# VHH binders against Programmed cell death protein 10 homolog (ccm-3): the designs that were tried, part 11

Target 1, 215 residues: Programmed cell death protein 10 homolog (ccm-3), of Caenorhabditis elegans (q17958)
Amino acid sequence: MNEEGGYLGAMTYQCLYSPVMEKIKQQHRDDPRASLALNKLHTALTTCEQASPSFLYDFTKVLLDDSELSVNLQESYLRMHDTSPTNDLIVSGYEQNADYKELTKRAIELRRVLSRVPEEMSDRHAFLETIKLIASSIKKLLEAINAVYRIVPLTAQPAVEKRKREFVHYSKRFSNTLKTYFKDQNANQVSVSANQLVFQTTMIVRTINEKLRRG
Key: E = the ipSAE of ESMFold2; O = the ipSAE of OpenDDE; V2 = 0.75 times the mean of E and O plus 0.25 times the DockQ between their complexes.

## First folded at step 6 (VHH)

Design d4 (from b5 with S107A; framework vhh_vobarilizumab_d1; at its last look DockQ between E and O 0.70; V2 from the best seeds 0.00; counts 0 for: pae O 4.4 > 2)
Fold by ESMFold2, look of step 6:
Structure d4 (fold): chain B 215 residues (1-215), chain A 125 residues (1-125)
Amino acid sequence: as target 1 above (215 residues)
Amino acid sequence: EVQLVESGGGLVQPGGSLRLSCAASGFTFDSYAMAWYRQAPGKGRELVAGISSGGDTSYADSVKGRFTISRDNAKNTLYLQMNSLRPEDTAVYYCAAYGSEIDLYFAYMTGPDYWGQGTLVTVSS
């Protein structure tokens, strides 16, 4: 399995810290001192994350461990994707291009159906129906990735193909985890593999954005 | 346009053999999972055998050990070798294609995108 700090770390600011910062910003929208302080805090959090990609995840885990709160982090991160911002799945500057727009749509859809897993695992019938939706969403995202592959600059195609291979690999691992789950009821392994797949989905879009800015 | 054309059906005695073929066109055959389904009189369609783009196979319990699914990617053709045929195998056999998918488990969950017209297999003495 992969380290939690890698894939959960990559989504911690977006899923947890960004929504909290926006709530606080709105609560204090008429206070210039609060705006200045929030900008400083945002810069500090971003600087820490850039210096160590898992910093905010590690910080959060220390807080939870010291608080002695019993929190299932894998399930919690999955649930947070349902309501988290999805601007990280937009191909910047190409929002009106049909192929990039479809990629964004299918990436958001997959993230959302995966976020349902923790709530639905205990209801066998509901979970089987959600698995069908997940399978369909993976297929549609693959089709969108293939369409984007054909229109990205030729210099970007190897990177997109590499991300597609990683996405396929983790999709197969998730499929295998589901098959095993119905025998052993290991809900944590399902949540782990689902979070890993969410991370791979994000990495596809991030890589495309990086290549389009550079080329 | 996608076309799936089955052939090789017919009348056969119990214990006999038949080989079904499905000629495929209109898509990248190498990338698609394929399957055979059958529909007996008065019953719904049931999965008989599937094969992934990578060659992994699966079989219904009722045909395991007697039927073999295979594909020839150079000829864009799917096959079903049917041995030790029984009267219970009497059905219309359909070729199906799933499109580009991760594995057979997920392919079965989404169901086939394309169907052939079917070929009748009758096992009777």
Scores: ipSAE 0.459, ipTM 0.727, lowest interface PAE 1.9, mean pLDDT 88
Fold by OpenDDE, look of step 6:
Structure d4 (fold): chain B 215 residues (1-215), chain A 125 residues (1-125)
Amino acid sequence: as target 1 above (215 residues)
Amino acid sequence: EVQLVESGGGLVQPGGSLRLSCAASGFTFDSYAMAWYRQAPGKGRELVAGISSGGDTSYADSVKGRFTISRDNAKNTLYLQMNSLRPEDTAVYYCAAYGSEIDLYFAYMTGPDYWGQGTLVTVSS
């Protein structure tokens, strides 16, 4: 899961395809035929992902290669996190619970602020300000995770704790990557570490949903 | 209730040494990044040294090579060994705790959640 195909693959539908689906849906809002077609396409895409993990990631890479488009995927994923739908960060069935709402809010906030990394990196001062926001957001998300940990079923607590530990680990990795960046200006590593952190954020919510659904 | 209590301050001659301690209670000490700040008369509060939950350390340039920050998680205590003290080191020294398991770099950027009351260090001949 720590390889590019793992964490980017897991985010591909939500980051790349879901926004397009929403855009097309809006463009064809008055066409029942289009609505039906979009539903079929959604079902097909999700079925493919379930049948073959990272299928859409691989499909996208081939599409880009065949189109002779040179795209920095790490940077592109980060940028697109800014406007991607956030339905994957909702704790389903518990939208009215204060702690779960806070978790969603802080997860969205962190994903959004991380999406600013590519835009702000070239300006040292602006980037430092963004880093402050990221740091604050990480802290707030950790607080939200701890609150949720106290209210989830006991059977779910080990899974939540595991995800928290992973999140902290990649947060620290991101911090170290930033320190290195200010020395070597390797932007790609910052993007990689940022995307990994976004992925860990998503995994927190996904894990909670999975455990609550099974409970 | 969270509490940080500094001790070890006092009067010392230039070139002398002091060891400050900060006793922490009311939170999971080993999960927090910790730091020492100081505030000289008429000046703003400045970071002196920091230590992450993992034990990584950082120092202000003015104290690098002279001061050493360390922690004893079993005793919930933060330390600052100050050697080769100078008159310009005269200040109230504060213990600070960052309320997350995040790296010291991030902790510094967000600022401390908890502060001690401070201990006065006076370096004078």
Scores: ipSAE 0.030, ipTM 0.489, lowest interface PAE 4.4, mean pLDDT 91
ESMFold2 (binder alone), look of step 6: mean pLDDT 82; pTM 0.826

Design s01 (framework vhh_3k1k_2)
Fold by ESMFold2-Fast, scan of step 6:
Structure s01 (fold): chain B 215 residues (1-215), chain A 126 residues (1-126)
Amino acid sequence: as target 1 above (215 residues)
Amino acid sequence: QVQLVESGGALVQPGGSLRLSCAASGFTFDSYAMRWYRQAPGKEREWVAGISSSGGDTSYEDSVKGRFTISRDDARNTVYLQMNSLKPEDTAVYYCAAYGSEIDLYFSYMTGPDYWGQGTQVTVSS
């Protein structure tokens, strides 16, 4: 159970807070008072998230509970990955490097195909086709990680290998969740394991960026 | 360079036995699951037998179950198909295929094999 919560703050920031705040700021760009207030709100929420990594998730959960709206956050987060910003998947300073570009491309592709899971689960034929695309995307991302492993500095290689191993682990968990889904039809666990796999794409690129910044 | 080379194909009388071999080179053989496929004239290539990367799990198509046995020797980078009680219907070109086990085997089977052999002809006739 404890490990289940590890990705929720990151998902809330990436899928809900960041896109919504930027959209609202853009809609009110010509209103100086609204722009000032939104910038203050953004700073306050970002500061709270830095002090407590689960703050945005906890805040969102309380708002939904208080409003008495029935929302499946796991499914909502997955759906949002179809349109959410992908800046977190860019290897900063290496945007023109072919291997790092390929890694970013394959991570985005996996994130996008996983986002289709909630909508396609109810149609057996569509879901099986989506699973094939997910399997293909996972394989291509692993190939991209292997290519990056050969290019990164020797000091970064152990960290890349560790993230690859974790990605493989969560891919196997997702596969097992799919097998049990066809028996018990517990759709929520599929969404949970898919979000965990999405989080692994973020962790791979984050780790590479961290190691490349240190030299 | 990656290669899968099949051998052992021959003309055999019904009821006979053959052992096919598939020698692998150019990749980490012990981390790959292996499959045997066959293709008869005018038919699609069909799966026959499979063995996990660890060798602990084997699987067979119903038509060959109890007659064929798949095995592997990781020290020799070779997978084998022991074929017993051969029938005219077993006449086909037999291919070995390698599946990377970096992803789950369930997903690997959906993406197709990473490598194919060139095939070896098995003919069962009187």
Scores: ipSAE 0.160, ipTM 0.550, lowest interface PAE 2.9, mean pLDDT 84

Design s03 (framework vhh_8fcz_2)
Fold by ESMFold2-Fast, scan of step 6:
Structure s03 (fold): chain B 215 residues (1-215), chain A 126 residues (1-126)
Amino acid sequence: as target 1 above (215 residues)
Amino acid sequence: QVQLVESGGGLVQPGGSLRLSCAASGFTFDSYAMNWVRQPPGKGLEWVSGISGSGGDTTYADSVEGRFTIIRDNDKKMVYLQMTSLKTEDTAVYYCAAYGSEIDLYFSYMTGPDYEGQGTQVTVSS
């Protein structure tokens, strides 16, 4: 019901429902009746997700199972990160602050390089090069997080530190999952671990945004 | 039983060169990735360079790329760090560290080594 790190509902919303709803709304922007109906549907789906965490994931899973489609949701979520909007990785109101701008840049870079994992996994040498880029991107994001402590309010620092610890934990888990993959070829666990790491990246930025808007 | 013994450190002028050596014993050397990590005075540990068990893959920190070269000799159970164009910022205690996986090599900055040495001091000063 509840996956480790609590990422299923957030990933399903961010990767599938939110972008798809916005795209469909754009396609029907000249039809006022359709636009109104789509807005009501979007509100209903987000309300269901808030009332029952993982509702959107469960709904999507049932749809795929009933349709007999051979779709790997974890791999699909990763691929979607390459082209997804980056608004969730921007520190609101601080777009021109050097330290927050660096944090945003490194968060976006990590999400994009992780999105390449499903396509690169089949070629060992290409995958090892991608792993090097992922490791470098994680390190640069950690350095950016450490830099923002200079300008994060004292009252917000414990919350940011908690998110940093979670990010490090899931980064180590990702590294261990890669070691297991090269022994057992379980590609799905790599995608799961990568999505958990993407979620932790989003949670760091979200936490900073929430604390700055409130204080 | 397992030992990593660093040597070759010393005092050198800016622009100079040094070669650090690390002698390994007590484990299957060829099966371990090897890293050099340094600790500058008053700062935390900083990853410098890594080499895979076979020696076929090497990686370097941005601050040392083009200046340092990591080499290994599996027959002699040695890993070396050839340092050129040394800067005052390179002043640190240098440690060699062994990792049982090439993946650990890439993530060495957050993953602890299986084994590490006692370190050798490098001082770059004029």
Scores: ipSAE 0.437, ipTM 0.702, lowest interface PAE 1.2, mean pLDDT 84

Design s05 (framework vhh_8dlx_2)
Fold by ESMFold2-Fast, scan of step 6:
Structure s05 (fold): chain B 215 residues (1-215), chain A 125 residues (1-125)
Amino acid sequence: as target 1 above (215 residues)
Amino acid sequence: EVQLVESGGGVVQPGRSLRLSCAASGFTFDSYAMHWVRQAPGKGLEWIGNIYSGGDTFYNPSLKSLVTISRDDSTNTLYLQMNSLRAEDTAIYYCAAYGSEIDLYFSYMTGPDYWGKGTLVTVSS
């Protein structure tokens, strides 16, 4: 059970439930009863997730296990980051600020390079090059976070510093998981730690956005 | 020009203490995390410990009771104090500089930003 970092519910909602609900809602837009039922379902799922963090992940995993479908959720979520909308990483009233642009650029780059991990793990040479790109991307994002302090209010900097420490912690965890993978070949743990790092990337940007809006 | 120059090595008797120095130049030393690593003859690299720009130190648990790492930012110098030296401590000792904490965790892939050529320590009578 991986409840650390709070990423399970967020990933399941963002990668599966939100896109599916939107697609089904559009398919039934001419049916008022179906639209009402879908809105009730959305509210119920959101309420369950708020009351019990990781509910959506647990629910989805049980569904897959009980239906005997062979799907690796962690790997699937990670692959989805390559083509997912980047609105969660680029929305802010500071879009014209150079430091903010660099922050969002580096966050998007890290998310995309991490999404390549499941596909490239089978080729040792390609995977080692991808890991070098991930390490470089993490470093560049951290540098962009440090630079954005120039526009973050002094009173808000402790909150950003806490998120930066969390991001560094999960970067270290990801690195250690890679070292372990080269010994034990546990590919699933690599996907888990990569998704945790994607989540931390989203959380640092969201925190900075919140603090910039509040002054 | 960036340089890391280790010094203080040589032949020492078992049970004695030795202090190694690493003189840094050409970069903003006080902003870098500094490491000590060693390589015994015929063995791989062994991490000894590090010291962050804020002064926090972390050690290899196998070596923690035997070594102390310190830095002097005013002279751009890193130190490794070794006590109760044993024959198994015979190695080339390297200092290495990492500009970010992230580089430490991915050192197996990227290596340090800067490192020296090492100084040989031989523990024998």
Scores: ipSAE 0.211, ipTM 0.531, lowest interface PAE 2.3, mean pLDDT 82

Design s06 (from s05 with H35S N50A Y52S; framework vhh_8dlx_2)
Fold by ESMFold2-Fast, scan of step 6:
Structure s06 (fold): chain B 215 residues (1-215), chain A 125 residues (1-125)
Amino acid sequence: as target 1 above (215 residues)
Amino acid sequence: EVQLVESGGGVVQPGRSLRLSCAASGFTFDSYAMSWVRQAPGKGLEWIGAISSGGDTFYNPSLKSLVTISRDDSTNTLYLQMNSLRAEDTAIYYCAAYGSEIDLYFSYMTGPDYWGKGTLVTVSS
């Protein structure tokens, strides 16, 4: 089993729990006690995930299995990136900066094209065209990362370079998974590697936001 | 400014050999993968082969026994050696450059970053 990347909890939180909690909070907007309870639930889940990486994913997987639902979580996470909020890809305080805005745009583009993978895999011709779009999107995001590297503070450059290397690593892993898929038809590994690549878009922007915060 | 300039084309008799060159400038040649692509009159583009920045070669299986791709990073030059030329090899030959930062497979899928203007090879008696 591949345990690299630590993406399972973050993806489960962003794709399932965060949107659900926001909807419930909005439904109970006139109840301050419900809002407080939801904040406590958020903190508890985050604490569990920190103490046991992948807790949220494992919890959700067991819950679905106990419900006798035949759900592929890896495919579901990918599909959700077509419509999920992308606020996590915004560089806070720098929304009007052309290079940071371009980074956000290219990260969103990559998430959306990757979201098409599960549905396009059944058609070889359509899937090959989707792969071309994914490769193009990866290249454009790399160009955006390089542009951001040139404008971030010198103290932030090592962290951005590390995230760039990780993004390249997971892009190559995804490429290799595609090559393997055309030989062995292992669709699940394609979804896994695609989600790892999506997680890298989150880590790049998160790291930039952390480095641009003033203490 | 990036430039790729092909040379060595011309008229050649069937069964002979020909070597094409591609001179690159305006980018870090030794960090780019390079390829050769041809287009016969009235036909689409046909990929011939590629060479990685590390020197690994990849060929169109239909052409592998007839062509050799090499590079000289000291002179920023890409080469295509063609042997046993046939009339069907008549085409415009282009060199193309692929970015170094992503996987070579993905570079193939996105198409080249830079293209030359081509050199005409005519195989006739």
Scores: ipSAE 0.048, ipTM 0.436, lowest interface PAE 4.4, mean pLDDT 82

Design s07 (from b1 with T50G D56G S57D D59Y; framework vhh_surovatamig_d1)
Fold by ESMFold2-Fast, scan of step 6:
Structure s07 (fold): chain B 215 residues (1-215), chain A 126 residues (1-126)
Amino acid sequence: as target 1 above (215 residues)
Amino acid sequence: EVQLVESGGGLVQPGGSLRLSCAASGFTFDSYAMSWVRQAPGKGLEWVAGISGSGGDTYYVDSVKGRFTISRDNAKKSLYLQMNSLRAEDTAVYYCAAYGSEIDLYFSYMTGPDYRGQGTLVTVSS
């Protein structure tokens, strides 16, 4: 199945809640009660998101709307991918494998080039250059996925192929969204489709990580 | 209705040169981005070079950069590929391809062209 909508919770957690909880933990580093409270909060948030996909996103959006703050969450999440941690894209024990190293490098590069979209959209020529880089990055990631089949068990390849098809589907959707944007489409749809593509890069790497020879 | 007709292919020695031409008809040529795509015997399609509708921007795959030059003449509705320093691995059927959007050209490895010709064979052999 495609994860349409499921990316909202993942993006909200990765871009907002995880960094905030880490900062609060650091501020209260000598207080065991604060550490326990943060662990309980983390469990509660993940439980709510599992029970109701997009809960974290909806909750955050309502908080911002009710506070009368002008924030475009899709655009903000996209920008945050430039500096967000990449530990979700790496599995221990394979960092020296050439095919796996190339896969993780290309996934990180795609996330970072997509993060430039909101900043570059105001300049038509700069945006076209960014689009060219995104297209190149997607192609390089597809090539890296094809190469990583060399280390993926034969019985696991159908699962990876399914994720690859989803990634291609959302890449085509992103391309189509760009074409309609140059016909005066809403800029927010570009950010939405870009975030969906970021989620798909995470899902394919996650699936490969789950299938790589773990006991 | 839409036609793309390639010409200029043939047998050439390694290190030699060839100039391919593509005559377009049935569409507003200058509104389309164009490319050359090749298929070597027993292999899949490989994108080689692209050019924007205005001719202002050109794109090349690394293996041909510095050796091949793509150009267009919008008044004549023609696309060209100047191939220099030809190698045995350049042996392929070369196709002229048209894209309704420059964005489609950038993503051509996924979506393919709107229109493609019948191809012209280039054989690089001693």
Scores: ipSAE 0.518, ipTM 0.711, lowest interface PAE 1.1, mean pLDDT 83

Design s08 (from b2 with D56G S57D D59Y D62S; framework vhh_surovatamig_d1)
Fold by ESMFold2-Fast, scan of step 6:
Structure s08 (fold): chain B 215 residues (1-215), chain A 126 residues (1-126)
Amino acid sequence: as target 1 above (215 residues)
Amino acid sequence: EVQLVESGGGLVQPGGSLRLSCAASGFTFDSYAMSWVRQAPGKGLEWVATISGSGGDTYYVSSVKGRFTISRDNAKKSLYLQMNSLRAEDTAVYYCAAYGSEIDFYFSYMTGPDYRGQGTLVTVSS
C-alpha cells in the first residue's frame, strides 16, 4: 500500500468509521449522553484525519493485523463504494442546477463502476468491459468538470482547474497500473490506484463546495 | 467519411529537424484531443504527444520533451509535430490519432483511438 494522493485516511474515514458512527448514533438517538459522546468522538476522528491523514488507516491496519483478520483494505474500500452514501458528491445549495447536478451524477457513476474492479478482475472478458466503462465514465466526468469550470465564480476557477489536473493525473496513473497488472503484477496496486481516483472525485466536489460557501 | 492524412516524413540526419502535418476531415476537429503515436521497426506502438481540443494543454513522452512540439490549427483542421534535435532512436512510422478527449490516450492499449491515419515514415540516419 502507498500513501500517494493522501487518500488512505480519507477512505478509512468515509468507508469504515463514518458509516459505523452514523449507525451507532441512530441506535442511540434517544440517549442524550451517548449522543453527546458520539458527536465528540466524531469530531475527534475528523480532527485526527485532518492533522495526520494516515492516522485512521494506520490504526485500522494495526487493529486488523493484531486481530489476525485477513482483510484487504483497498479491495474492501472499493467494494463499499457500490452502496456507500453519496451525499459528499452533492454541490450544496445547487442541487437543481443542471451543471452541478450533472457533475454529481458523473462522479457517482465513476465511483460505482470503480467499485466493480475487485470482483471483475478475475474474469478477463468482464474486466475488459469494465475498463471500457471506466474510461467512458472518466471522460463524462471530465466533461462535467469543464462545464462547471465555466459557471463557477472567477475566484474559484484556479482551484477547480488544479483539481481537474490532479484528476487527469490519477486517471493516467490508474491506466498505467492496469498495463502493469496485465504483465502479471500485483493486483493490489490496481485497487490502490482505483481508490486514489475515487478520492479525486471527492476532492473535486469538496473543493467546489468550499469555494461556493459564504466567507 | 473520416480521414486523417499525415505528411512531412522523410530521411533526415541526426541533429536535424522535421515537421509533420496531419490533415483531418469528416469530424468536428476542435472537439477531439489529437495525438502523435509512433512505431519503430520491430517494436510496438509508442505514444509521443497529445494536444487538447482547444490547444491549451500539451503532453509529451519524456524522451522527446524539449525536442518536439505538438500544435494544432483548428481553423485549418490540421495537427503538427515539430521535431528538433532528431536522434537515430526517433526512426519510426508516425501516426496521427484522434481521441474524444485527452484522457482517451491513457487507455489506448485497450480501446485504441477513435480514428488513426496511415502513417508517415521518419528515418534518422547518417
Scores: ipSAE 0.018, ipTM 0.279, lowest interface PAE 5.3, mean pLDDT 81

Design s09 (framework vhh_vobarilizumab_d1)
Fold by ESMFold2-Fast, scan of step 6:
Structure s09 (fold): chain B 215 residues (1-215), chain A 124 residues (1-124)
Amino acid sequence: as target 1 above (215 residues)
Amino acid sequence: EVQLVESGGGLVQPGGSLRLSCAASGFTFDSYAMAWYRQAPGKGRELVAGISSGGDTSYADSVKGRFTISRDNAKNTLYLQMNSLRPEDTAVYYCAAYSEIDLYFSYMTGPDYWGQGTLVTVSS
């Protein structure tokens, strides 16, 4: 799976570049030349994400370092998940299927509750309540994945099972990172592991969409 | 040395009651979540009841209303009061200690410490 560089590129695209490109496109919607150029740039950015998983993250980090701006990208990405678009968590062509709708619902819930982690870490009682919600959300998403596994085509089942195993792996990593945090108070690793969980949630739905695609 | 020592297991008739105890030593008991697991012959271990460091309790659906988990932090002891026992409750019962976080994720994580178990047999 795309540890470190892979999820960093995806998060940088989803949290920074995609929203900015949409706003700029909207500002220039009445200019055909600008609209064409912006569409080409947006396509180039998505191509960079696919071809070089860490490129957008590395580019952004160098840009911020060179501009002398001090930003914690891990915390920023996590906070941004509270308001980010959720279209990447929709199973295209199956919007009315009960099991695929449930998968989307649980994926969105997990993304949103994880986004609250940076704000709530400083209050032990509030953070423990948020952790309970995260644990419950992960369990409900696992149940939704199992339900979807039973209805996807047989040819898609191995890919779904692989994504489920990866999701469980990163969920266990997140739990272990929380235990370490209560001992050493190192908040940055919690944000890192939370972003990795968000990425795994996106990869589950992306993989299902790819396997269900028809010409 | 961390130790979890269960006691109170035995043979009981259906409809009977039994109280299990778990004596804990070698760690800060009041900082840990505690749980009771059971393993029936030929089956895997399943979580029966859990109790947080703060005293919040949870139960498996199969035992709700019949079993009560409790703790005595002054005595470093965990209890399981089992009422209205059924043949299906026959199992080796294990005391387990969790970091508080692991209890929330118990559907995918195991406990930090395990007892050696105590046998409960419910039969005529």
Scores: ipSAE 0.475, ipTM 0.714, lowest interface PAE 1.0, mean pLDDT 86

Design s10 (framework vhh_vobarilizumab_d1)
Fold by ESMFold2-Fast, scan of step 6:
Structure s10 (fold): chain B 215 residues (1-215), chain A 126 residues (1-126)
Amino acid sequence: as target 1 above (215 residues)
Amino acid sequence: EVQLVESGGGLVQPGGSLRLSCAASGFTFDSYAMAWYRQAPGKGRELVAGISSGGDTSYADSVKGRFTISRDNAKNTLYLQMNSLRPEDTAVYYCAAYGSSEIDLYFSYMTGPDYWGQGTLVTVSS
């Protein structure tokens, strides 16, 4: 789904709420009242998102609309991946393992090149070159996933294979969205599809981390 | 050493048929998406037909219904069956290999292939 493809809440939390909450907590770390209030707010937002997977995104969208701010959230999320931390793409405890290190490297490369989509779309030639880099990065990440599949515990293999199939599915969807864009010039769906692909790369590493820690 | 060697090109009259073959070596053929490109005099190379490692096919609009791409993984060979040939089909036909199978096929226009054959000339004339 373009609206609720499982990524809207995660991207809104990661790009907007989590960084803001951490900054405010840091600024008020010596104030117990502020700390308690922030923890309660965090819990409330998390609970709402669990009950309605698009809650954080819809809430943010309405808030921006009511304030009359001209912000495209899909494009903003993509741009954030250009300079944001990549610690969520590290396979914890296996940072020195060659295959897991390669997986992290390729996931970061794909995230960075996808972040260029909003800026490059206005220049057809530049955009085509960016798309070539995206396709190359997708291929390299898929190769890294296949290598990791061979070394993960047997109990983790079904989960890794499922995430690989989802990654391939969203890669094909992204390609089809690009073909539609070149015919119809609808830029909005390209940003949506790119964010879904970013989310899939995050889910692959997250799933591996969860399975390696839990057997 | 990766090699793609085309064969089966030649002179054929309009309405005739030709079957092109591409013998692949030096890589795990069954894991690769494969394609046929052509280049007419004074034109760039264009994608004619593609096939994934799983056997899914795609065709350019100009050849759909006339050309059939297929592969034999046991023989490491790619084929292009060309029927109802037209003078505008005259070109050098290139065999091409993509890695990672299906994904490369969807991005073929933008990524280009990893490996190219040397090409085989097909001339459609009376």
Scores: ipSAE 0.073, ipTM 0.395, lowest interface PAE 3.6, mean pLDDT 83

